# VH-VL binders against L-cysteine S-thiosulfotransferase subunit SoxA (soxA): the designs that were tried, part 9

Target 1, 259 residues: L-cysteine S-thiosulfotransferase subunit SoxA (soxA), of Chlorobaculum tepidum (q8kdm7)
Amino acid sequence: EVNYQALVDADVKAFQGFFRKEFPDVKLEDFGNGVYALDEDARKQWKEMEEFPPYELDVEAGKALFNKPFANGKSLASCFPNGGAVRGMYPYFDEKRKEVVTLEMAINECRVANGEKPYAWEKGDIARVSAYIASISRGQKVDVKVKSKAAYDAYMKGKKFFYAKRGQLNMSCSGCHMEYAGRHLRAEIISPALGHTTHFPVFRSKWGEIGTLHRRYAGCSNNIGAKPFAPQSEEYRDLEFFQTVMSNGLKYNGPASRK

## First folded at step 22 (VH-VL; from f5 with heavy chain S30D)

Design g4
Fold by OpenDDE, fold request of step 24:
Structure g4 (fold): chain C 259 residues (1-259), chain A 121 residues (1-121), chain B 108 residues (1-108)
Amino acid sequence: as target 1 above (259 residues)
Amino acid sequence: QLQLQESGPGLVKPSETLSLTCTVSGGSIDDEWYYWGWIRQPPGKGLEWIGRIYYEGYTYYNPSLKSRVTISVDTSKNQFSLKLSSVTAADTAVYYCARTPYTSSGFFDYWGQGTLVTVSS
Amino acid sequence: SYVLTQPPSVSVAPGQTARITCGGNDIGSRSVHWYQQPPGQAPVVVVYYDDDRPSGIPERFSGSNSGNTATLTISRVEAGDEAVYYCQVWDSSSKHYVFGGGTKLTVL
């Protein structure tokens, strides 16, 4: 019998090893801070910003939304255990549905199940609720499991996506976030792929608002001249699944501010 | 009480374009949790998926029909449409519009009653 | 392309158990859904996600999925169960909703 978890663990080791070798002065736990772990000036500015983080109001709004009663008297709080501190539970592979389930999917699934209209993806209330959940989940260890063949297949699809070249620039996720990690591209320092999923949702200065990981994926696609996939598409869910697995052992530190 | 209803001509000439519209009632087509799709069934034969659309305009098509199929959505009218170009007798079928959850492994939970489209000169 | 294979027909006497198979490569790793289509009507889902049953569908309907075969089981078959049954999956490789060829269930 194939031990799929062992296969994945080996991948994680290799993946993290790459970044530790590339950035020997960066502690593993700090990769979740992205470019702020690499650039002192950026880090300084970030620290100043974190005194009054731009996502603070979104977290507050998210809390209100999380506890807001549905028409049936329940709320999002009714759907999630641990007082809503469930960031570390997602993403996961649903063995029944045979697909990756993200936090955002779970949020909207809860709403729909209770007769409410789902939130729009990528930004707005979905991001605010996610931000609140992330905030109360800070410090949780990333520990995504891949135990079944079906889960492994989803993992491999995400992996394939991560390394596949796309778009007019013929670039892959790895092409930028591994090969060009720490380097300047279009006046921006490219973040290492390790830790990409630990700090979402993020308030990006470029957006002027808070947004989800899949919004960021779409932006990356645009950057390389590739057509974005829909938010919560199988492609992006599998990618999130793969990237989160690669960050196993790190700690969740969302929400966060980014450029 | 979601309802889907197909509408369009029941007869199309060869080489012309088949055009159908699905009108959705009892729910909004811009529900973020669902796709909207088309399935057809030739007389006496099985079901064939044609394509699906998300209300934001994202589409997937049956690879065998992709070059001839266009699915569009009109949120203002709560409708989505199918165009199939260069039709032949092989495109004669009952055409269903249907809804499916916004998941990869979803099933079609609501169907229209279907409309027969015959391709004949 | 991914293919689902169903027997063209299955016949059972009233009160007996009908089993309709759906074959596909490693279908056990996919979610299989089953539809019932009475004559002249649109399909309706009777089993989804391998073995779940929608509200309103009798307990006589059940499903299983493992290896290369999914099975729809209809216990205590009634005359009203006569219909064509289709299995369906999503094939992520080809981005295709795939239906089986359908199985006509005849109640003798």
Scores: ipSAE 0.006, ipTM 0.497, lowest interface PAE 10.2, mean pLDDT 93
Fold by ESMFold2, fold request of step 24:
Structure g4 (fold): chain C 259 residues (1-259), chain A 121 residues (1-121), chain B 108 residues (1-108)
Amino acid sequence: as target 1 above (259 residues)
Amino acid sequence: QLQLQESGPGLVKPSETLSLTCTVSGGSIDDEWYYWGWIRQPPGKGLEWIGRIYYEGYTYYNPSLKSRVTISVDTSKNQFSLKLSSVTAADTAVYYCARTPYTSSGFFDYWGQGTLVTVSS
Amino acid sequence: SYVLTQPPSVSVAPGQTARITCGGNDIGSRSVHWYQQPPGQAPVVVVYYDDDRPSGIPERFSGSNSGNTATLTISRVEAGDEAVYYCQVWDSSSKHYVFGGGTKLTVL
């Protein structure tokens, strides 16, 4: 009988230990703030932005979409407990289907199950709904469980993805977001991988709009000359699962604004 | 009332390219919740998966066929296609198109009627 | 590389119970789907995710999956159940949908 949670907990300790050593002045809980935890000038600008956050209208639109009746009279609210304060429930491993379920998967599954057209995966209405759910879930604990062989297999696929070098530039997620974390790349500071998934969806100034984590994954793949995987594919859902497990003990803090 | 229908030549010469089209009706292939796939069945034998595509162009292929297979979509015609190059008699089979939900552990919930393709001189 | 093993045939009398097995290493950690293929027809799914039934499939079709064996059970077998039955999983290691070799159910 294998204790998969114990194996994963050891990985979490090592992963977080790397960042505690590299950034000894950053509290563990602050890694969810990304670059704002590393750079005082960026943090000051971010606090000013939070007076009138660029995602405010997206949250409002997301609330409207969450409660909008389907043709059958139900709504997204019909599928989610706690009035939609469910960010801390995702991602999880579904032991029935033997797969990782993300919040965005659950949103579109609810729509399809009720005869509605699914949203596009990377941006638009799905990101607005996700932003609303995140906004009412702030402070929920990241506590992703890996309790079965199948869940551990998904975790290990995400881990392999995170460390694998790919693309013409021969880079990995870990190369940029562990080895180069905190360094400047042109005018930007490379964010630590710890806490990456806690603050999505994000309104990025570069995008001019709110977008999902998997939109960001595709963008990073393009930047290194790698062909992106499909949004919400098994590969990207397993990557989100691994990354979120690595952030166990932090708190969800989305939506966020980023450069 | 989703329906899938295979079409294409029933006879292909050895070393040529087998080309089939699946026409989808009662639903759209540019759907974020589904993959579209091809499965074949040689006469008297079992089912063999060939590949699948997400409508934006993302594909997986059976490793044993990968070097010879291309699956593509034409969303304007609500169709997806199979090309299998350098065919031999071993490629004689009934070819099915099918749909699977956008999940890791997929199953094929709708199948076409199948079309027999014979590889013969 | 993952292999699913099915018996090539099963024969039962009408009204009896048919059990069709699908063997695989640690198949209980995978989701198993079952298809019915009547002679000359396309396959149709009759059980998915081990034990769920599509709308329109009678409750006498059921499934189980644990350890190294998944089983399709057909209670009160009818002549119309005569078909070849396939099990199927997704193998993430090879990115491959794997089918069993099929089991021909004969109703005598």
Scores: ipSAE 0.745, ipTM 0.879, lowest interface PAE 1.3, mean pLDDT 92
Fold by OpenDDE, look of step 23:
Structure g4 (fold): chain C 259 residues (1-259), chain A 121 residues (1-121), chain B 108 residues (1-108)
Amino acid sequence: as target 1 above (259 residues)
Amino acid sequence: QLQLQESGPGLVKPSETLSLTCTVSGGSIDDEWYYWGWIRQPPGKGLEWIGRIYYEGYTYYNPSLKSRVTISVDTSKNQFSLKLSSVTAADTAVYYCARTPYTSSGFFDYWGQGTLVTVSS
Amino acid sequence: SYVLTQPPSVSVAPGQTARITCGGNDIGSRSVHWYQQPPGQAPVVVVYYDDDRPSGIPERFSGSNSGNTATLTISRVEAGDEAVYYCQVWDSSSKHYVFGGGTKLTVL
């Protein structure tokens, strides 16, 4: 029988090895801080910002939403164990549904299951709730498992997406976030792909608000002149699954501030 | 309770465009948790998926029909529509509109009653 | 393209158990859904995610999926169970909802 976990573990080792080689002075756990791990000046400014983080109010709002009673008397809190500190549980491959389930998907699934209207994707309340969950989950270790063939297939789809060239610029995720990691592109330092998923949702200065990982994926697609996929599409869920697996061993540190 | 209802002409001439509309009631088409789609069934034959749409305009189509199919959504009317161009007798079928959860596993949990569209001169 | 294969027909006596198979390459790695379509009616989901059952569907309906075969099992078959049954999957490679050819269940 094929040991799919072993295959994935080997990929993780190679992937992380690439970044360790490219950035020998960066500690593995610091990759979760993106460009702030690479630029000392940027890091200093970021640290100052973190004294009064722009996402603080969103976390508070997310907490309120998380505990807000549904019409049936339950709440989001009723759907999640560990007091809602479940960031580390997502994404996971649902062996029954044969699909990747993200945190945001689980949030709306809980709402819908309880007769509530789902949150709009990418921003707003979904991001606020996600931010709260992330905040109380800080320090959890990324440990996504890929044990079944079906899970492995999803993983491989995410991997394929990550390395596939797309758009008018004919660029892949890896083309930027591996090959151009640490370099300036359009006046911005490109973040290493390692650790991409550890710190979402993020308050981006460019957005002026907090947003989800899939919002960022869509933005990246636009940047390369590729048509974005829908939020929480199979494509983006698989991508998140792959990228999170690649960050196994890192710690969740969301929500975060980014440019 | 959610209801889907197909509407449109039951007769279309060859080479013309088949146009159908699905009116949704008891729920909003802009609900983020669902796709909306079309499935057809030729008389005495099986089911064939045509395509789906998300309320934001994201679509997937049956590869065999992709070149001829357009699905659109009108959130203001709580409707979504199907256009199938260059129809032939092979396009004669009962057409169903249906809903599917916003998941990749994809099953259709609500169906319209279906409407027969006959392609004939 | 991904293909699902069903027997064209299955016959069963009342009170007996009907089994309808759906064959597909590595179908066990997919989620299989089953629809019941009575004559002149729209399909209705009777089993989804291989073995889940919607509310309102009798416990007589069950599903399994492994390897290359999914199976819809209808125990204690009744006359009202006579219909065409379809299996269905989502094929992520081709981005296609794939239906089986349908199985006519006849209650003798």
Scores: ipSAE 0.901, ipTM 0.940, lowest interface PAE 0.6, mean pLDDT 96

Design g4
Fold by ESMFold2, look of step 23:
Structure g4 (fold): chain C 259 residues (1-259), chain A 121 residues (1-121), chain B 108 residues (1-108)
Amino acid sequence: as target 1 above (259 residues)
Amino acid sequence: QLQLQESGPGLVKPSETLSLTCTVSGGSIDDEWYYWGWIRQPPGKGLEWIGRIYYEGYTYYNPSLKSRVTISVDTSKNQFSLKLSSVTAADTAVYYCARTPYTSSGFFDYWGQGTLVTVSS
Amino acid sequence: SYVLTQPPSVSVAPGQTARITCGGNDIGSRSVHWYQQPPGQAPVVVVYYDDDRPSGIPERFSGSNSGNTATLTISRVEAGDEAVYYCQVWDSSSKHYVFGGGTKLTVL
C-alpha cells in the first residue's frame, strides 16, 4: 500500500528546509509575504501601501459580485459554504473527475452550472471575486491533501513543471524562485517560491489592477520566451497544486499588493 | 440551442489538403468554459480524435496526425476549422466537430452531424 | 500510447442486462466516458465520469470503473438500445483523447 501523503510530506519538509537554510532569520509564516519577508526597504514600502491597499475597491466589488443574483435567482453565494470563506478549500484534487480544481475554476463552474457566462480567467471580475473570498479567508491554514494515486500523479506533473527548464532563455520556476531567491534582477528582488500561492490574487503596480496567479504564470512564461499555457489549463492547475502543497503549514493571506 | 455544423468539400484528391469548417450556433465559440475539437470515423470503423482548440489559439493534436493537422478559430464568424495535409485514401472518413468542457478529463457533450469526406483520384 | 480494448460485439435478449467492458492499464485511476452511436448517427454521451448520466438518459444506463476494467451496464435492454458503444478517456501524458474500438450491441 503506498502512502502518497507521506511521500508528499517528505517533499514539503525538503522544500521548506531549503528556504529555512537560505533565510535562517525569516520565520516560516512570513514567507507568505514574498520579498517583504526578505528585504527591509521593500517591507517598509509595502506596509505603507497596505495602509491604503490598492485592492480595497476590488474586494468591495468582489463582495457585490459574490452576492449578485443570477437570472435564476441564485448567486455565487449559493455554491460556496461558510459565507464564502473558502480559500482554504482550494486547490483540491477532485477524486471523481480526477483533476485539480482551483478557486477560479469553481467560480466559473458555479456560473456555468447556473446558466451564466463565465468570467475571463486572468483578471477582471474573477480576480475581484477571488479577492473578496481571499479577504474573508485570511488566516485559514494551507493544508492540501494528496491521498490517491491520481492526486499524486497531478502533484508530480506540477513538480515536473516547476523544475523543468523551458523557453528561449532555458529557465525554470525553481531556477529563479529557489536558486536565485532574494537576489536582484535589475530593480526587482526575486521572491522565494515558498508562499507564492498563499497571497493571490494580487494588485501589481505593473498591472495597475488586480490579477490572478495564472495571469502571473503567463507573464513569467512570456518573460523567458516560452509560449504560455492556457489559463486554468491542466498544466497551470497542476503547477498551482504543487506550489500550494509546498506551502502546507503556512496561512492564506490574500489579496496582496505587489510591485 | 447549441448546434455544431460541419461544412466543406466532400471530395479531395490524394496529396491535397482536406479543409473543413465547423459553424457554431446557439452559443459562442468565444467561451472560457469549452474546448472545440475534431473527431473522425472511417467508414465501418471506430472513432479517432484529431485535435482540439481553445478559442484563444491553444491546441493539442493526436500524436499520430500532428505533422499534418492544423486547427484554427475565427471568433468573428463563430467558426473553427480543420486542415489535414497530404491526404491519402486512408483519410476517407466521416468528420465530426464536437465540444468538450474546459476540464482535463473532459467528454464530448455536443457533436455535429458529421460530413463524409472521400479521398479519391 | 494508451490503449483501450473493447469486445467487438455483445448480444443480449430484450429485457436482459448488457455489460460492455473497456479494458486499460490502471483505467480505474482515469475518468471513463461512454458514447452510444446508433447506425448512421453521431455519437451521444450516455455515461460520463465513470457513472454520471446526462439529463435525458434513462437510469437503465449505468457505469463502473475499477482496476483495469470499466463497464457500461444497460439493464432491461430494449430494441432501441441497438448501437455501437465507445469508451473514452483523456491521456494526460500524451495529451490525447483515446477511444476504445467500439462494441456493437445486438438485441436478439
Scores: ipSAE 0.745, ipTM 0.883, lowest interface PAE 1.5, mean pLDDT 92
Fold by ESMFold2, fold request of step 24:
Structure g4 (fold): chain C 259 residues (1-259), chain A 121 residues (1-121), chain B 108 residues (1-108)
Amino acid sequence: as target 1 above (259 residues)
Amino acid sequence: QLQLQESGPGLVKPSETLSLTCTVSGGSIDDEWYYWGWIRQPPGKGLEWIGRIYYEGYTYYNPSLKSRVTISVDTSKNQFSLKLSSVTAADTAVYYCARTPYTSSGFFDYWGQGTLVTVSS
Amino acid sequence: SYVLTQPPSVSVAPGQTARITCGGNDIGSRSVHWYQQPPGQAPVVVVYYDDDRPSGIPERFSGSNSGNTATLTISRVEAGDEAVYYCQVWDSSSKHYVFGGGTKLTVL
């Protein structure tokens, strides 16, 4: 009998061990803060911004959307337990459908099941709903399970994606966000991959708006000259699954503000 | 109510390109929750998946047909299309368009009625 | 190149139970869908995600999936159940929707 969780837990230990060795002064729980855990100037600017966070209105709009009645009288609140404090339940591997389910996928699935038009995947109302859910879920533990062969296969597809070089620049997620993590590339510091998924959705000053993790994946693909995969595709959902498993033991801390 | 309807020439000469259009009514092809696909069935034989498209242009094709298949979408007409190049008699089939949810392990929940395309001289 | 194998035909007397198999390597780790195709008509899904039924499909249609075999079971078979039945999965490795070869159910 193969213990897939044990195989995955060993990978998590190795992955997190790499970052603890590379950043011995950073507490494990602080990796969810990205470059703010590494750079005092960035952290100071971020703390000033958090006094009046740019996502504050997006959270309020997300709460309104979460409770807004559908034509059938139900709402997004009808689909999610715990009053919507469910960020810590996602992503997960659905053993019946044999696929990874992300929070954004579940939001649109709820809408479609109730006769509503799905939201656009990368930004807008889906990011606002995600921000609300994240805001009321802060402190929930990242604890993604990989219990079956099918779940392990999805995890391994995400792992392969994370380490594979792609695009015109022949770069990988791991090259930038493990090997180059913490280094100055031009005026920017490259964020560590550990904790990447814990703080989404993010309001980025570059975007001028709140956006989802998969919008960020598409942006990274474009930066290396690779065509992005479709948002919420099997490839990006498996990537999110792998990345989130690698952050097991951290706490969800979204929404966040980033440059 | 959602309906899918295939249209196109019923007769195609060998070596030419088979072209079909699926018109969607009662719903929008510009929909984030669905893929749109083509499946064919030679007379008296089984079902064979040809390919699928997400309305923004992302496609997967049956590996055995990939070199000859193009699927495209026209959101302004609420249509998607199939082109199959270099046809032979083996491509004679009933061609169905169909919808599947935006999931990995999806199934085809709505089918067109099908249109017979015959490849002959 | 994932392959699904179905028997070409199954014959069952009215009122009896038909069982149609779909064989595949480790098919139990995949979600299996079943389609009914009456003569001259488009297929319609009768079971999805192994054992769920769409609205309008009688509960005498049921499914199971474990190991290397998925099974569509039709209890109390009626003449109107006479059709060809297809199983189908998605194969992530080849990015391919795979159908079985079909099983003709004859009610006699």
Scores: ipSAE 0.716, ipTM 0.877, lowest interface PAE 1.5, mean pLDDT 92
Fold by OpenDDE, fold request of step 24:
Structure g4 (fold): chain C 259 residues (1-259), chain A 121 residues (1-121), chain B 108 residues (1-108)
Amino acid sequence: as target 1 above (259 residues)
Amino acid sequence: QLQLQESGPGLVKPSETLSLTCTVSGGSIDDEWYYWGWIRQPPGKGLEWIGRIYYEGYTYYNPSLKSRVTISVDTSKNQFSLKLSSVTAADTAVYYCARTPYTSSGFFDYWGQGTLVTVSS
Amino acid sequence: SYVLTQPPSVSVAPGQTARITCGGNDIGSRSVHWYQQPPGQAPVVVVYYDDDRPSGIPERFSGSNSGNTATLTISRVEAGDEAVYYCQVWDSSSKHYVFGGGTKLTVL
């Protein structure tokens, strides 16, 4: 019998090893801070910003939404264990549905199951709720498991996506976030791929608001001249699954602020 | 009380374009939790998926029909439509519009009653 | 292209148990859904995600999925169960909703 977890563990080791070699002065746990782990000036500014994080109000709003009663008297809080501190549980491969379930999907699924309208994807209330969950989940260790063949297949689809060249620029996620990691592209430092998923949702200065990982994926697609996939599409969920697995051993540190 | 209803001509000439519309009531097609799709069934035969659309315009089509199929959505009318070009007798079928959850492994939980489209000269 | 294979027909006497199989390569790694289609009607989901049952569907309907075969089981078959049954999966590789060929269940 194939030990899929072993295969994945080997990939994680290689992936993280790549970044440890490229950035020998960066501790593994600090990759979750993105470019702030690489640029001292940016880090200083970031630290100052963190005195009054721009996402703080979103976290509070998210808390309110999380506890807001549905028409049936339940709430999002009723759908999640551990008082909502469940960031570390997502994403996961649902062995029954045979697909990756993200935190955002779980949130909307809970709403729909309780007769409420789902939140719009990528931004707004979905991101606020996600931010609250992330905030109370800080410090949880990334530990995504890939046990079954089906889960491994999803993982491999995410992996394939990550390395596949796309768009007018014929670029892959790896093309930028591995090969050009730490380098300037269009006056911006390209973040290492390692730790990409640990700190979402993110308040981006470019957005002027908080947004989800899949919003960022779509943006990256646009940047390379590729048509974005739908938020929470199988493609992006698999990508999130792969990237999160690659960050196993890191700690969740969302929500966060980014440029 | 979601309802889907197919509408369009029941007769189409060969080489012409089959055009159908699905009108959704009791729910909104711009609901983020659902895809909307078309399935057809030739007389006495099985079900064949044609394609699906997300309200933002994302589509997937049956590979065997992709070159001839266009699915579109009109959120203002709460409708989505099917166009199948260059039809032949092989395209004679009952056409269903259906809804499926916004998941990868989804099933079609609501169906229209279906409309027969006959391709004949 | 991923293919689902169903027997064209199954016959059972009232009160007996009908089993309709759906064969597919490693179908156990997929989620299987089952539809009932009475004559002249649209299909209706009777089992989804291998073994879940929608509200309103009798407990007589159950499903299983492992290896290369998914099975719809209808216990205590009634005359009203006579219909064509289809299995269905999502094929992620081809981005295709795949239906089986359908099985006509005849209640003798």
Scores: ipSAE 0.934, ipTM 0.960, lowest interface PAE 0.5, mean pLDDT 96

